# VHH binders against Putative methyltransferase YMR310C: the designs that were tried, part 15

Target 1, 317 residues: Putative methyltransferase YMR310C, of Saccharomyces cerevisiae (q04867)
Amino acid sequence: MSSTRKFKKVEKPLSQTRHYSLCIPTTLVSDCRNLSQITHKVYQVAKFASLFNVSEVVILEDNSQVDATKKKISTAKLILALLQYFVTPPYLRNTVFNEKFRPYLTAASKLPRLSTLPFTRYQKQDHGRYREGLTIKMQKPTLARKKIGKVFKQTKYINIGKSKALALQSQLVPINARVTIDTITRKIVSPQEAYGDFTGLDSQYGYYTRIASSFTDLFMKGPLKEGYTQSVYVPLTTRDTSIPELSSLPTAETNPHILLVFSTWDTLARAFKLDQDQFVDCQGPQEFFDAQLPCPVSNSDVADAIPMTLTTLSTVF
Below, E stands for the ipSAE of ESMFold2; O stands for the ipSAE of OpenDDE; V2 stands for 0.75 times the mean of E and O plus 0.25 times the DockQ between their complexes.

## First folded at step 4 (VHH)

Design t1 (from a8, 14 letters changed; framework vhh_8cml_1)
Fold by ESMFold2-Fast, scan of step 4:
Structure t1 (fold): chain B 317 residues (1-317), chain A 124 residues (1-124)
Amino acid sequence: as target 1 above (317 residues)
Amino acid sequence: EVQLVESGGGLVQPGGSLRLSCAASGRTFSNYAMGWFRQAPGQEREFVAAISWSGKSTYYSDSAKGRFTISRDNAKNTVYLQMNSLKPEDTGVYFCAAQRFTYGSLKPSGYDYWGQGTQVTVSS
């Protein structure tokens, strides 16, 4: 198919910056006893991802650690819903989250809003021009839906939390997308264009979130069309005795997008083995990493490792 | 979105050497596995060599093993093919190709982006 989008020049030059994606394991919440504890751990991840202007949080699903009691919602989907909740403006929560998710979000509703998100920080009159929205389906036709066929996937309407949806000036866009809108020009803009200090992906406000259900999905099914420029293993334990030799911090590319994988080597090795048929030419998961960092804090949780790692990286390259 | 431009082709005598370069522009060159392919007049395009995104793994066709070396410089967004002991059978248009971020997939298929090619002629 031909591209229907015209190339948009950014009138103001973008400053060079490093972009980070965080890969966190579902085992992040394995020692939690209840929903409130799970919610608090995920909140800390969201807080630091927002504070350090992280582009993406990807959840690596560890299927080997499944509970004996089958839950109504998977651990990965719960973490995803919580991460998405913390970057959702209050006026969009009922639109974004299906009724079935609301019992899992009760503890989250009691936690403070993330003060470093654009729609929390830049709510003042000087930035009232820009507003976060969710693209919503156009009203469905009244025709009988007896045939499995094409569903409308594009819209001009954005829910911005006002009584009427905002109609885009001259574009049709995919439904169910989280966007920043210029309320004066009625155009979707990047968070970077709106707020000047963010490098958001796909015009989405806050960090992007996704689940990687396999080792391959971690590297291939990201929001970046061209993938990550570098991948770095960040060990969560000093007891990783099977770690192959990896280089220390690599030289950064121009405007790099670095994937930081917070995990244990055993978890990565198991995930790799499940995808072995796709990796017949590879010796192991070490071939997917440019570098390995020292364990930031021995036996700490992911939430503590994140700010330590990002602070360290901000001082070295 | 990666754009690929090949250079370094030309006329060389049998037994000679050439170094082909492929300059990539766009974003995230280092996330692509890179390959070299060639096509002789009236024949199908054939695989020559591939290199993983990190440069740690390489894969060669039987005709290229021991004579050709593929390498990359991610800082310069460039992939190279050093061709030694060239034979008349090596004559063809050489294409640079990029495969989406797929670690361990140095297969001859699955390349998404292609250059326009550079002519290599081995003749006395």
Scores: ipSAE 0.013, ipTM 0.335, lowest interface PAE 7.3, mean pLDDT 75

Design t2 (from g0, 16 letters changed; framework vhh_8cml_1)
Fold by ESMFold2-Fast, scan of step 4:
Structure t2 (fold): chain B 317 residues (1-317), chain A 124 residues (1-124)
Amino acid sequence: as target 1 above (317 residues)
Amino acid sequence: EVQLVESGGGLVQPGGSLRLSCAASGFTFSNYAMGWFRQAPGQEREFVALISWSGKSTYYSDSAKGRFTISRDNAKNTVYLQMNSLKPEDTGVYFCAAQRFTSGSLKPSGYDYWGQGTQVTVSS
């Protein structure tokens, strides 16, 4: 019975609810002409993901197009940075984003703060016992004197936006991760324990973000060991598929986690084909989806489709 | 708590049939491809059959093709292996295994969860 430890934590019951992950394609910004337009579209995604307590936003990278102009940053990384910016407390922004990202965040800094986030609603001063933090690199003092610059992959130090980093009481945790911390006990806690609301993953508030660089990564490299309870295709354009329409969802009492994939079929088909040698005896991307929803509005922006879809799921299912 | 529990093994004569069942719990069954592997004494685990998470696609080893049929019932969280025309060389412990989705991996290392196995003995 080998145990691989991820985090040392006190077990708390999770909220009995349906959790949603949103997958959005990098093509959501293909019609944008400048950074300001890109920022506005990503802001709308962040706003509705926050409003509907979405647990995760996954960016599906479309590698089918060769960039005619060399960019300093990929479209996927830009969208990721913007999504992360909108859920990052102001006191962590300088630590989370290095100076190379700041030119890409100028338009974002001028947009209204997301009002539904707990650190936006409650923080006018120190919000009390619980804070959002970022795990930072640890150096072992004895070894640092012999080999300067030796860094370990785990840490006990968390930047909580104070002049001094907080040292965890008895935990070692992965570096460069967002966490919710109890400043009195010096332990990582769930967002539900800290704020009364469950949104995102066990260790942080706000949606989790990641890039899926392949069709396989979308389903396999998520933060959930069990994977998604259901995968649902949300078409942005009308097209005949073999996927049955969604008729039911598992009950909230089972704490299901549902992946909603906002895409065109052509984008999914291209991504699947690039990974096709991994999928013996699969007929196509339809086999990775349990159901599909009706197209919310044909040729709609992803940002517009999201609230339509989440409203439907909350009222019908 | 993840569990895969095999049943339906036993002793049969050559030419006979057996139906194996594997009951799954503790994970989202409909998101997992399900496979059957077998292991004879002193030998490596070998692939027998695979069914996709939807049940639409199946794959068989050369030794199983035409004789064995894999199926699943997602409502019951159960996968089945119907074995016909059994031969003495089919003798072994049969294991149920789960993989996030069909990835083309027919090797044991590609599977996330494993049952304890059920014994199948084919002898006169």
Scores: ipSAE 0.014, ipTM 0.359, lowest interface PAE 6.9, mean pLDDT 77

Design t3 (framework vhh_gefurulimab)
Fold by ESMFold2-Fast, scan of step 4:
Structure t3 (fold): chain B 317 residues (1-317), chain A 123 residues (1-123)
Amino acid sequence: as target 1 above (317 residues)
Amino acid sequence: EVQLVESGGGLVKPGGSLRLSCAASGFTFSNYAAAWFRQAPGKEREFVSAISWGKSTYYADSVKGRFTISRDNAKNSLYLQMNSLRAEDTAVYYCAAQRFTYGSLKPSGYDYWGQGTLVTVSS
């Protein structure tokens, strides 16, 4: 049986209806000796998240590995800054990252730009119809009829890396958000419309990033209104004999958004225990997972586990 | 406005079956653990069954093997299939939801409650 598609036949069968979020632990950099090694590991995560069109990368904070006296910023904040750096256009770098982060981004600036990101690959002095921007707070709003009782969490101004912010023609949007903008019509557009088959979350190109400071935050403080449809544990080590028996794979759902949690069981158990007051009648972290996947390789690091897992999941389509 | 609305209660003969439904509105139900509790005349509210966000199920010993809890996140709904009903199952049945992903076996662990639906098992 062979059928010809009416439009772009290569891309239409590959249309991404299944979305993934990756949860990575701060311990992924525990074996690193310096900033360069940390940067390289986070770069590998960013590279594969971008290659597989991942919607979100969540950093699960392990406070047991953090020594505040040795570092000016937490490990979680460093990983977050690096992940954001790799999906940030050069012209937004100084606006997205304040001066205190610049020393931590020196090694990242020397790594190759991610080939899947058109705005990091094409120079052309960042000129063109579509441009990446950052929504900025309205500093001096005009006094209007509705001035009293007015709350300003929205803006019409977008920093596009020029000397003056671009004002949206007719839209008012949330502050401090990455957006793709049509510079001719002065409207926010989808990354799909701007760049073709490259897509991010909603109006942003590239993966979304956040820190989960607790076990509960991992599941409850996501960018998705409806939350995750499934959560899947992906073990990083075969030495973990405490892994509970879970279903092998989640059942297919309409427009699924799957959270893949790359961790060791011990790391998850520690995070769970810190929230114990909320889970007195819960038997452990396994209650929060629909399935677990086999460990790709004994003693896998996060950088190796991600492409192996995402490739395996793509073969069951 | 967060709301849970039960339905499906009624009069049934011993050995009969009923299916209770609970419709959730005003919040993202899929992120919540949910449970059924019941209160018989002159007794305190007791646990019947719970389902976690990950769909793990828990049952009181008195209903294990007879009742089945399930959820449909696409419909924001919780269900309790009640089989082999006994006179001792007569109670007002309450739907409950907890903000966090796993439910408690205690009423105090639940943030949101329905108004209840009466189940009477009698000849």
Scores: ipSAE 0.012, ipTM 0.307, lowest interface PAE 8.7, mean pLDDT 74

Design t4 (from g0, 18 letters changed; framework vhh_7z1x_3)
Fold by ESMFold2-Fast, scan of step 4:
Structure t4 (fold): chain B 317 residues (1-317), chain A 124 residues (1-124)
Amino acid sequence: as target 1 above (317 residues)
Amino acid sequence: QVQLVETGGGLVQPGGSLRLSCTASGFTFSNYAMGWVRQAPGKGLEWLSGISWSGKSTYYADSVKGRFTISRDNAKNTLYLQMNSLQPDDTAVYFCAAQRFTYGSLKPSGYDYWGQGTQVTVSS
């Protein structure tokens, strides 16, 4: 740029070359009695996922427990909504979340903002150059489409929390998508380019979130085209398994993306058994893991196990 | 760039043997379940054999049990099919295939990456 001096990108540290996805079970909130307690536990997961630049938080639905909350939303969907809320900037919350979700987000709205999110870390240093946005439906359609189902599917307008929406120069993008914008060049940029924080997903504004409704979906459905390079079992209770202990992390030139599965062996065995028809003559869930970590604390809470595990991996591997 | 390259096909007499090799590149071979699938002239795809990402579990179609052996060398990114007691009805194009992520379906529709195939002809 010719104006590089006034709005030059601040030098930011490079993200780690190893990327992590966290698999958490819906049983994470089984001991909670109300929405406030559920919200607090999910907030701790979001806080540490943000702190360690985790790429993805995947919710593994426990096949033995599919309980709706008192407000008639499933536990998995509630956890998903809360995780998405914590990576949404305040100016987009009312636009991103339908009014029907707001009763489930009342406790979350009172918690501190996550200071370690990519778009929060450098906001002052960048003088507002980079901003989170939501792509919004065009008011006057520019697409000459005759089929109603395809009308208004794309847009050039982005809600950046200001009185006027930002218009992209010539690109059309899908509506209802979260994007990072360079407000000077009026272009969509990657979070790595904008903030220096790299979660292993080029267009992601923080951790990605999804629900895995089955054992198979955990490994086969995700945001990465090539999938996970390694999967590691992180036991929440002590049990005998045939999985070798983790001795080293991948050092290949290709960026490794490691799935950390926080669970009990019984929960994994039940999930595997329900998908048994996909795994003819397979002996058990151990065949899907490259390694296991020692149990951080016997019968530990998932929220406590996450920072202990990620701290250990950051200091020794 | 993902590539699967089959070698070792050719002409062989009934009762003979062949060893097929499949060299993988462009993905982490040791994280993928692998299989062999064949297509005889004028017929559909027939799944023959599958092997888990670690090599600990092997699976075979009834038509090839006891005659064919699947194996892998993760250090060399290579999959093998040892074919013994070959018969004229084993004449087909043989494909190497990889299933993304971990273990999954052993059926042809479960594979994400496919080789170009190698011709095996069994005739007198």
Scores: ipSAE 0.000, ipTM 0.257, lowest interface PAE 11.7, mean pLDDT 77

Design t5 (from g0, 17 letters changed; framework vhh_8cml_1)
Fold by ESMFold2-Fast, scan of step 4:
Formats: structure tokens, C-alpha cells, sequence
Structure t5 (fold): chain B 317 residues (1-317), chain A 124 residues (1-124)
């Protein structure tokens, strides 16, 4: 009871006034020869996404990479699994990732943890008050029944990586979900309440991840109900001469959430063409962008382009 | 709490002009294509005009082409319909509608959000 009085809430300020989502192409790993190289490139993306506190990483599938389909896992799903691995606390990794994914995560397990993730930043200052958890099914003795799994759709038990699961004070919640827990009150709290609003997405413990299988999915199937405030094309090559003229640097908006699309224009044009029947009288993918940023270096690697772009946006407006 | 609020309707003589406005709130206006539709008594909603999310592309029904102009101000979250050379056949309730990133949908079913409408009456 008195333990709650000993734990003062550490103030966690909102550190950013604009939020970013990053769209990256599956071709970011096309020059990699093995899993270790793929893992290292994706780790660089995760590292900078965490460092700049981006809301979301969207993986845009490139259907031109036919040979990738010969693998047990698609390139997009591999990148997704790796990105998710890097935002999962070590004590939950073996529970979150099933046996199927473990062969793909061997190189990732050897890389340093991301120190800038929300649940890592304040761990010492909070004296372990807030902790990431995974909701687990109830282990109550029951009679064997055909519908037993439906009985355990809800739970009060959370795996927080301690010797025993934490029991919630009162609320039942869905099983097999990532949650942030207040270990003193034994209540689920939002990540924003625990760590501050650093990502710009409700209930996120780091960057959100998804796969966009089409041009329209990139813009329509995001976690933001109202969509992105602005969409910005970030060219990976200065040699793309087919790019239509777009405005430089986007104009500031109230409560901005900016989608930064790291790609080549050819990749976007091909993706747009596949969805063209969804649009009437549209001139091309440029209609979906507010602005274009300059390529920081000719033929930039995606991992290098991300920090250069985010640093530029932080300093110029 | 998405709202589209139309204004500027009223009674006007044939050959007159009206400017309709639609103020949007509760969503990221600049991500949405905006359309104007009208509905005469006992009829289904019909397309009048469409403007893309960026304002670069516009599309008009045959009856509106040359007489009506659609425009938008993304800074003010407002879309406009300037109606000139009004005819009795233009009488109806005019609705503002929004569709996310979709461009050129001429069917009402393609729109995510709708206003309550504003009455336009062209008569003596």
C-alpha cells in the first residue's frame, strides 16, 4: 500500500512537435549476400528509427524481386520480423517469436540493444516501475472442454520477464498482446503515460511496423485513422531523371505527422501503375506527395539516407 | 468528431451566382480529395465537382463544366464551389464530401465523410 507513496512519477516531457513515418523499400537488402548482411542493414534502420523516435516503419514490397519468393520467408516478412525483434525487450523475445522465426534471428541476437527505445530510456530513473509485458493465457485448473481456448481469450496475467507473472488488480485483457504495465499499481498504462509521447502513435512501445503490398496500402492502411498530414518523397538516387518537379521542404502544419518515402521514382511509378484503376484522371504518383527532399548523397543507401534526412528536417524548420 | 459544414446556399434568380463553402474539421484535410454532390427532390445524389488533395487536379460533371469552379484552401481546411450562370435545374441540396487519397471517384459510395448539405434554390 505504502510502496506506491515511495514511487514518485518521473516527468517525461514531449520531446518532438512533429512525428514521422518511414517508408522503406524491400530493395534495401537486394545487394546483401547473406542473413548477417540483411540483419545489419535492418538494424541500422531500426537504430535510427529509435534514435529519431519515428512513429512507424512501413515496408513497401517490390514485386520486381522474383527470386526472393524462392525463400521460406519473403523479404518483406523477414525485414518486418527483424524490425519487430529490435523493439522487443530481451526477456520477451523467446515468447514473442515462435520457433519458425528463430533461424532468421540468430544474427540479430548478437547485436546491441537499442538504448533509445521508450521502455529503455527511463528504466533507471523509474526504478523499474514501468515495464513491457506480454499478456499470457490463464493457467487455472479447468475441466477438459472442447471450447477451453475460448474461455481463456481474456487474462489478468502478464509476463514481464520476472520469476512469476504479474497479476492485474482488476481488469481482464486479451491474451497474446504487448502491453506496458505499472508494476506498483498493477495496471496496464499507455506507453505515452509511462514513457511520454515520443512516437506520435497511441499505445506504441517504439516504432510501429507494417508491410504495404501496394501503392494504395502505403497511404490507406496506416495506423493513423486520419492519415498522414504530409507525404514527402526522399530520392535514393540523383540519377532518376523521370522525377516530376515537386516542391522542396514541406510547409509546417498543426500537429504534423509526415510520411517520408525512401525510394526510387521508378519503383513508385511501377507500384502506382498497378493500382491505376483505383484513380481517375490522376497524372501519377506525384499527386500523393506534398514535397520532395534533395538526395543527401548520390545513390544513397536507405540506412544512410534516414539519419541524414531526419537531421536535415530537425535543423531547417 | 469529423465534421463537414456547408454554407453559402440560398435563393437566387436564374443567371445569378453563389459561392458555397465547406469547412472541414476532425481529420487531416490535406490528405483528402474533396467533392461536391447535389440532390434534387426525389433524386439520388449526383456528382458535381472534384478536387484532388493537392488542388492540382479538378474534375467536373458535364452540367457544371464551364459554369462552376471548385477550389480549396488547405491552410483553412475549406473547399469552395463558385457557381455562375445558375439555372433552375441547379436547384437542390449541395453536399460536401471527402475521400482519402482516392482521386476522381464519381460515385457517392467512394466517399468517407459527408456534410449535412446546404439548400440552393434557383427560381424567381
Amino acid sequence: as target 1 above (317 residues)
Amino acid sequence: EVQLVESGGGLVQPGGSLRLSCAASGFTFSNYAMGWFRQAPGQEREFVALISWSGKSTYYSDSAKGRFTISRDNAKNTVYLQMNSLKPEDTGVYFCAAQRFKYGSLEPSGYDYWGQGTQVTVSS
Scores: ipSAE 0.020, ipTM 0.393, lowest interface PAE 5.8, mean pLDDT 78

## First folded at step 5 (VHH; framework vhh_sonelokimab_d1)

Design k1 (from g18 with K56R F101Y Y103A; at its last look DockQ between E and O 0.04; V2 from the best seeds 0.00; counts 0 for: pae E 11.1 > 2, placed apart)
Fold by OpenDDE, look of step 5:
Structure k1 (fold): chain B 317 residues (1-317), chain A 124 residues (1-124)
Amino acid sequence: as target 1 above (317 residues)
Amino acid sequence: DVQLVESGGGLVQPGGSLRLSCAASGFTFSNYAVGWFRQAPGKEREFIGAISWSGRSIYYAVSEKGRFTISRDNSKNTLYLQMNSLRPEDTAVYYCAAQRYTAGSLKPSGYDYWGQGTLVTVSS
């Protein structure tokens, strides 16, 4: 009797009709004095991103702050690692994160797990049928054949946090990929199939993370091959701009993907200036935005601005 | 039916100029980002540039900066490519493409609609 998991009608989070990408600048943590503070601030971003089913968090790197001299992890990489950490199942964290990142993740390990993540919600309900995994390289069969190590780019083995890797049934997948697995069928499934809801894009649970190293990268290197439906500037400070209001924007009828850029104008202006040679006949960063939202709170933190903005958007559309 | 029709291609001498047009029909042109690609024989289709729905954001391939200018007229449902200082290596079929998203894409896979292309030959 194939227990057809009655997908509890999880109330479609309002976000299922819209995909959001959040862009946060590295200046997010500029006021932080230590790793703990950075960790906590990034945790807040992760929390709200997960809560609102954000598809992507983009870190805009401010190259003006790059202290080239210090062998330390860049601020952008740190933020990235932390964001990824919070959406990584605990049993995969040691596999996903290299040893070099471990010192930076100590504070993060002490923070509560994000309960809004599907794999955290359903772990108890499905008796472990669906599990997050990381694809791993095929262990060289002990047999000595000196065959020239064609580094197989694909594997059937998945680390699912058990002593033994799970072998996929009749499927090969790229190595070092995060996947959702049906442990009974030994097949990769979509997060939607596994949990009934998903965040991110199609096959990825949670939000994608990336670093935008340039102003251009922010807009052109998104996770969707099609790009963003809309780009919206969300000021963290009051700034007079010529950007039109969001209400004046043409909307895609189906599945819009909106990029929300949380920043000060100065930060964006700097990023634009550094990348100015990439643009012809652009006067400033304002030309890259379709609309502007009002500053939610004067001198607001990104962590506060995100939920306010997303809540507002949910009421307007 | 969605249509993109390129025009303005032809033979031009090195150093010459050419203006391509792309006429769009069958969809709301003003809601789409549009771009130009080209494909030379035996080569992959390469990005030239794109322009956002509003026309305010324009992106160019680094290699084409300064020589090519993209513009659009939403009232005419038309995309333009002004090409100056043409070189033999610019010989290719030039394609107009449209996508529903406002920011554009550097990759061909990011575009929903394509024209049939217009041939540009730069030769003495």
Scores: ipSAE 0.006, ipTM 0.282, lowest interface PAE 9.7, mean pLDDT 81
Fold by ESMFold2, look of step 5:
Structure k1 (fold): chain B 317 residues (1-317), chain A 124 residues (1-124)
Amino acid sequence: as target 1 above (317 residues)
Amino acid sequence: DVQLVESGGGLVQPGGSLRLSCAASGFTFSNYAVGWFRQAPGKEREFIGAISWSGRSIYYAVSEKGRFTISRDNSKNTLYLQMNSLRPEDTAVYYCAAQRYTAGSLKPSGYDYWGQGTLVTVSS
């Protein structure tokens, strides 16, 4: 009697049961007196976002405060640059961030690297097979320059932070683009393929960052085409709202992506007012949230609230 | 007066397809997240999927991804559910639901307005 083996298409489980996006206000740094203090505060955000494998950090603009540091760059753009810096491999930082950003990144360059970033984790498991790179034009292609006299817009050469650029096997790509490379096959791969199932739903190169200038920007623009499964308000102060208390989170079967909005109510109210005429029959910011968490202290700092909230969600829910 | 009316239900053989419609009236449809739920006899209402008030975010129950497609047409105030490859376990009453200015919810309690439902029977 013989047996028949059936082939099954295996769907491997993701390492994350839920994916998170964090929304943080620019008032995160309102009590900072200098660039070093701002940098350390944003570093804490980057550290815990990376530790919990957060998929996205959205910066909500709040124009209510005068910047005590009197920086020429807007507070939102400064926070964005710092968050991006902390997820950029050190060997690419001077190429990715041009000279105009150097004064704003001085304190950041002295802080420890985030060892939990996806590209650091995978080098241990795959012996450094996957590497981040920047596409570059070929230096001094003597025959090509003599024959055509044109600047190449595409290249097969990638700066991976080594003495010699890596050549792609069969691909031509635009110059000056960030890419993830399989160094064995010499192919560009997605961050998801390179970093696996614990890099988040969209497999961003670290967390994705963006600025939201309005309420519609926050909820309508993001890297995820399918958007957010739930939006949860995480208050920084105690205030009565009509938002239901969080009672449960979606199960892993739905592959949920949850937006966590860390803010005072006044910040949300100001952001809502900026585009309130866009909404018909909208009573206020409360209508954009499915649930809220309790505020366990009288006043909470965003940098502290992030790890407390993510720990609670991962251990209690 | 707010009203949601489902249509397009009926009897279909396994492997068949149906398209459900949910016609909305009495409110500004484009300001609402809308979703589909179903309820088999003796069970709780089960989430199928939702589309945000802007239409940019679409969420599905994992078990239904690839078989079911949700869309909305704000010019006709109508939500659609295209169901393919139907199975006997899909037999249920299908409901549409609406919630103002949200991304949508996996729970029935997250919706303000509900239709009366349309029966889908997948038999044999």
Scores: ipSAE 0.000, ipTM 0.203, lowest interface PAE 11.1, mean pLDDT 76
ESMFold2 (binder alone), look of step 5: mean pLDDT 81; pTM 0.826

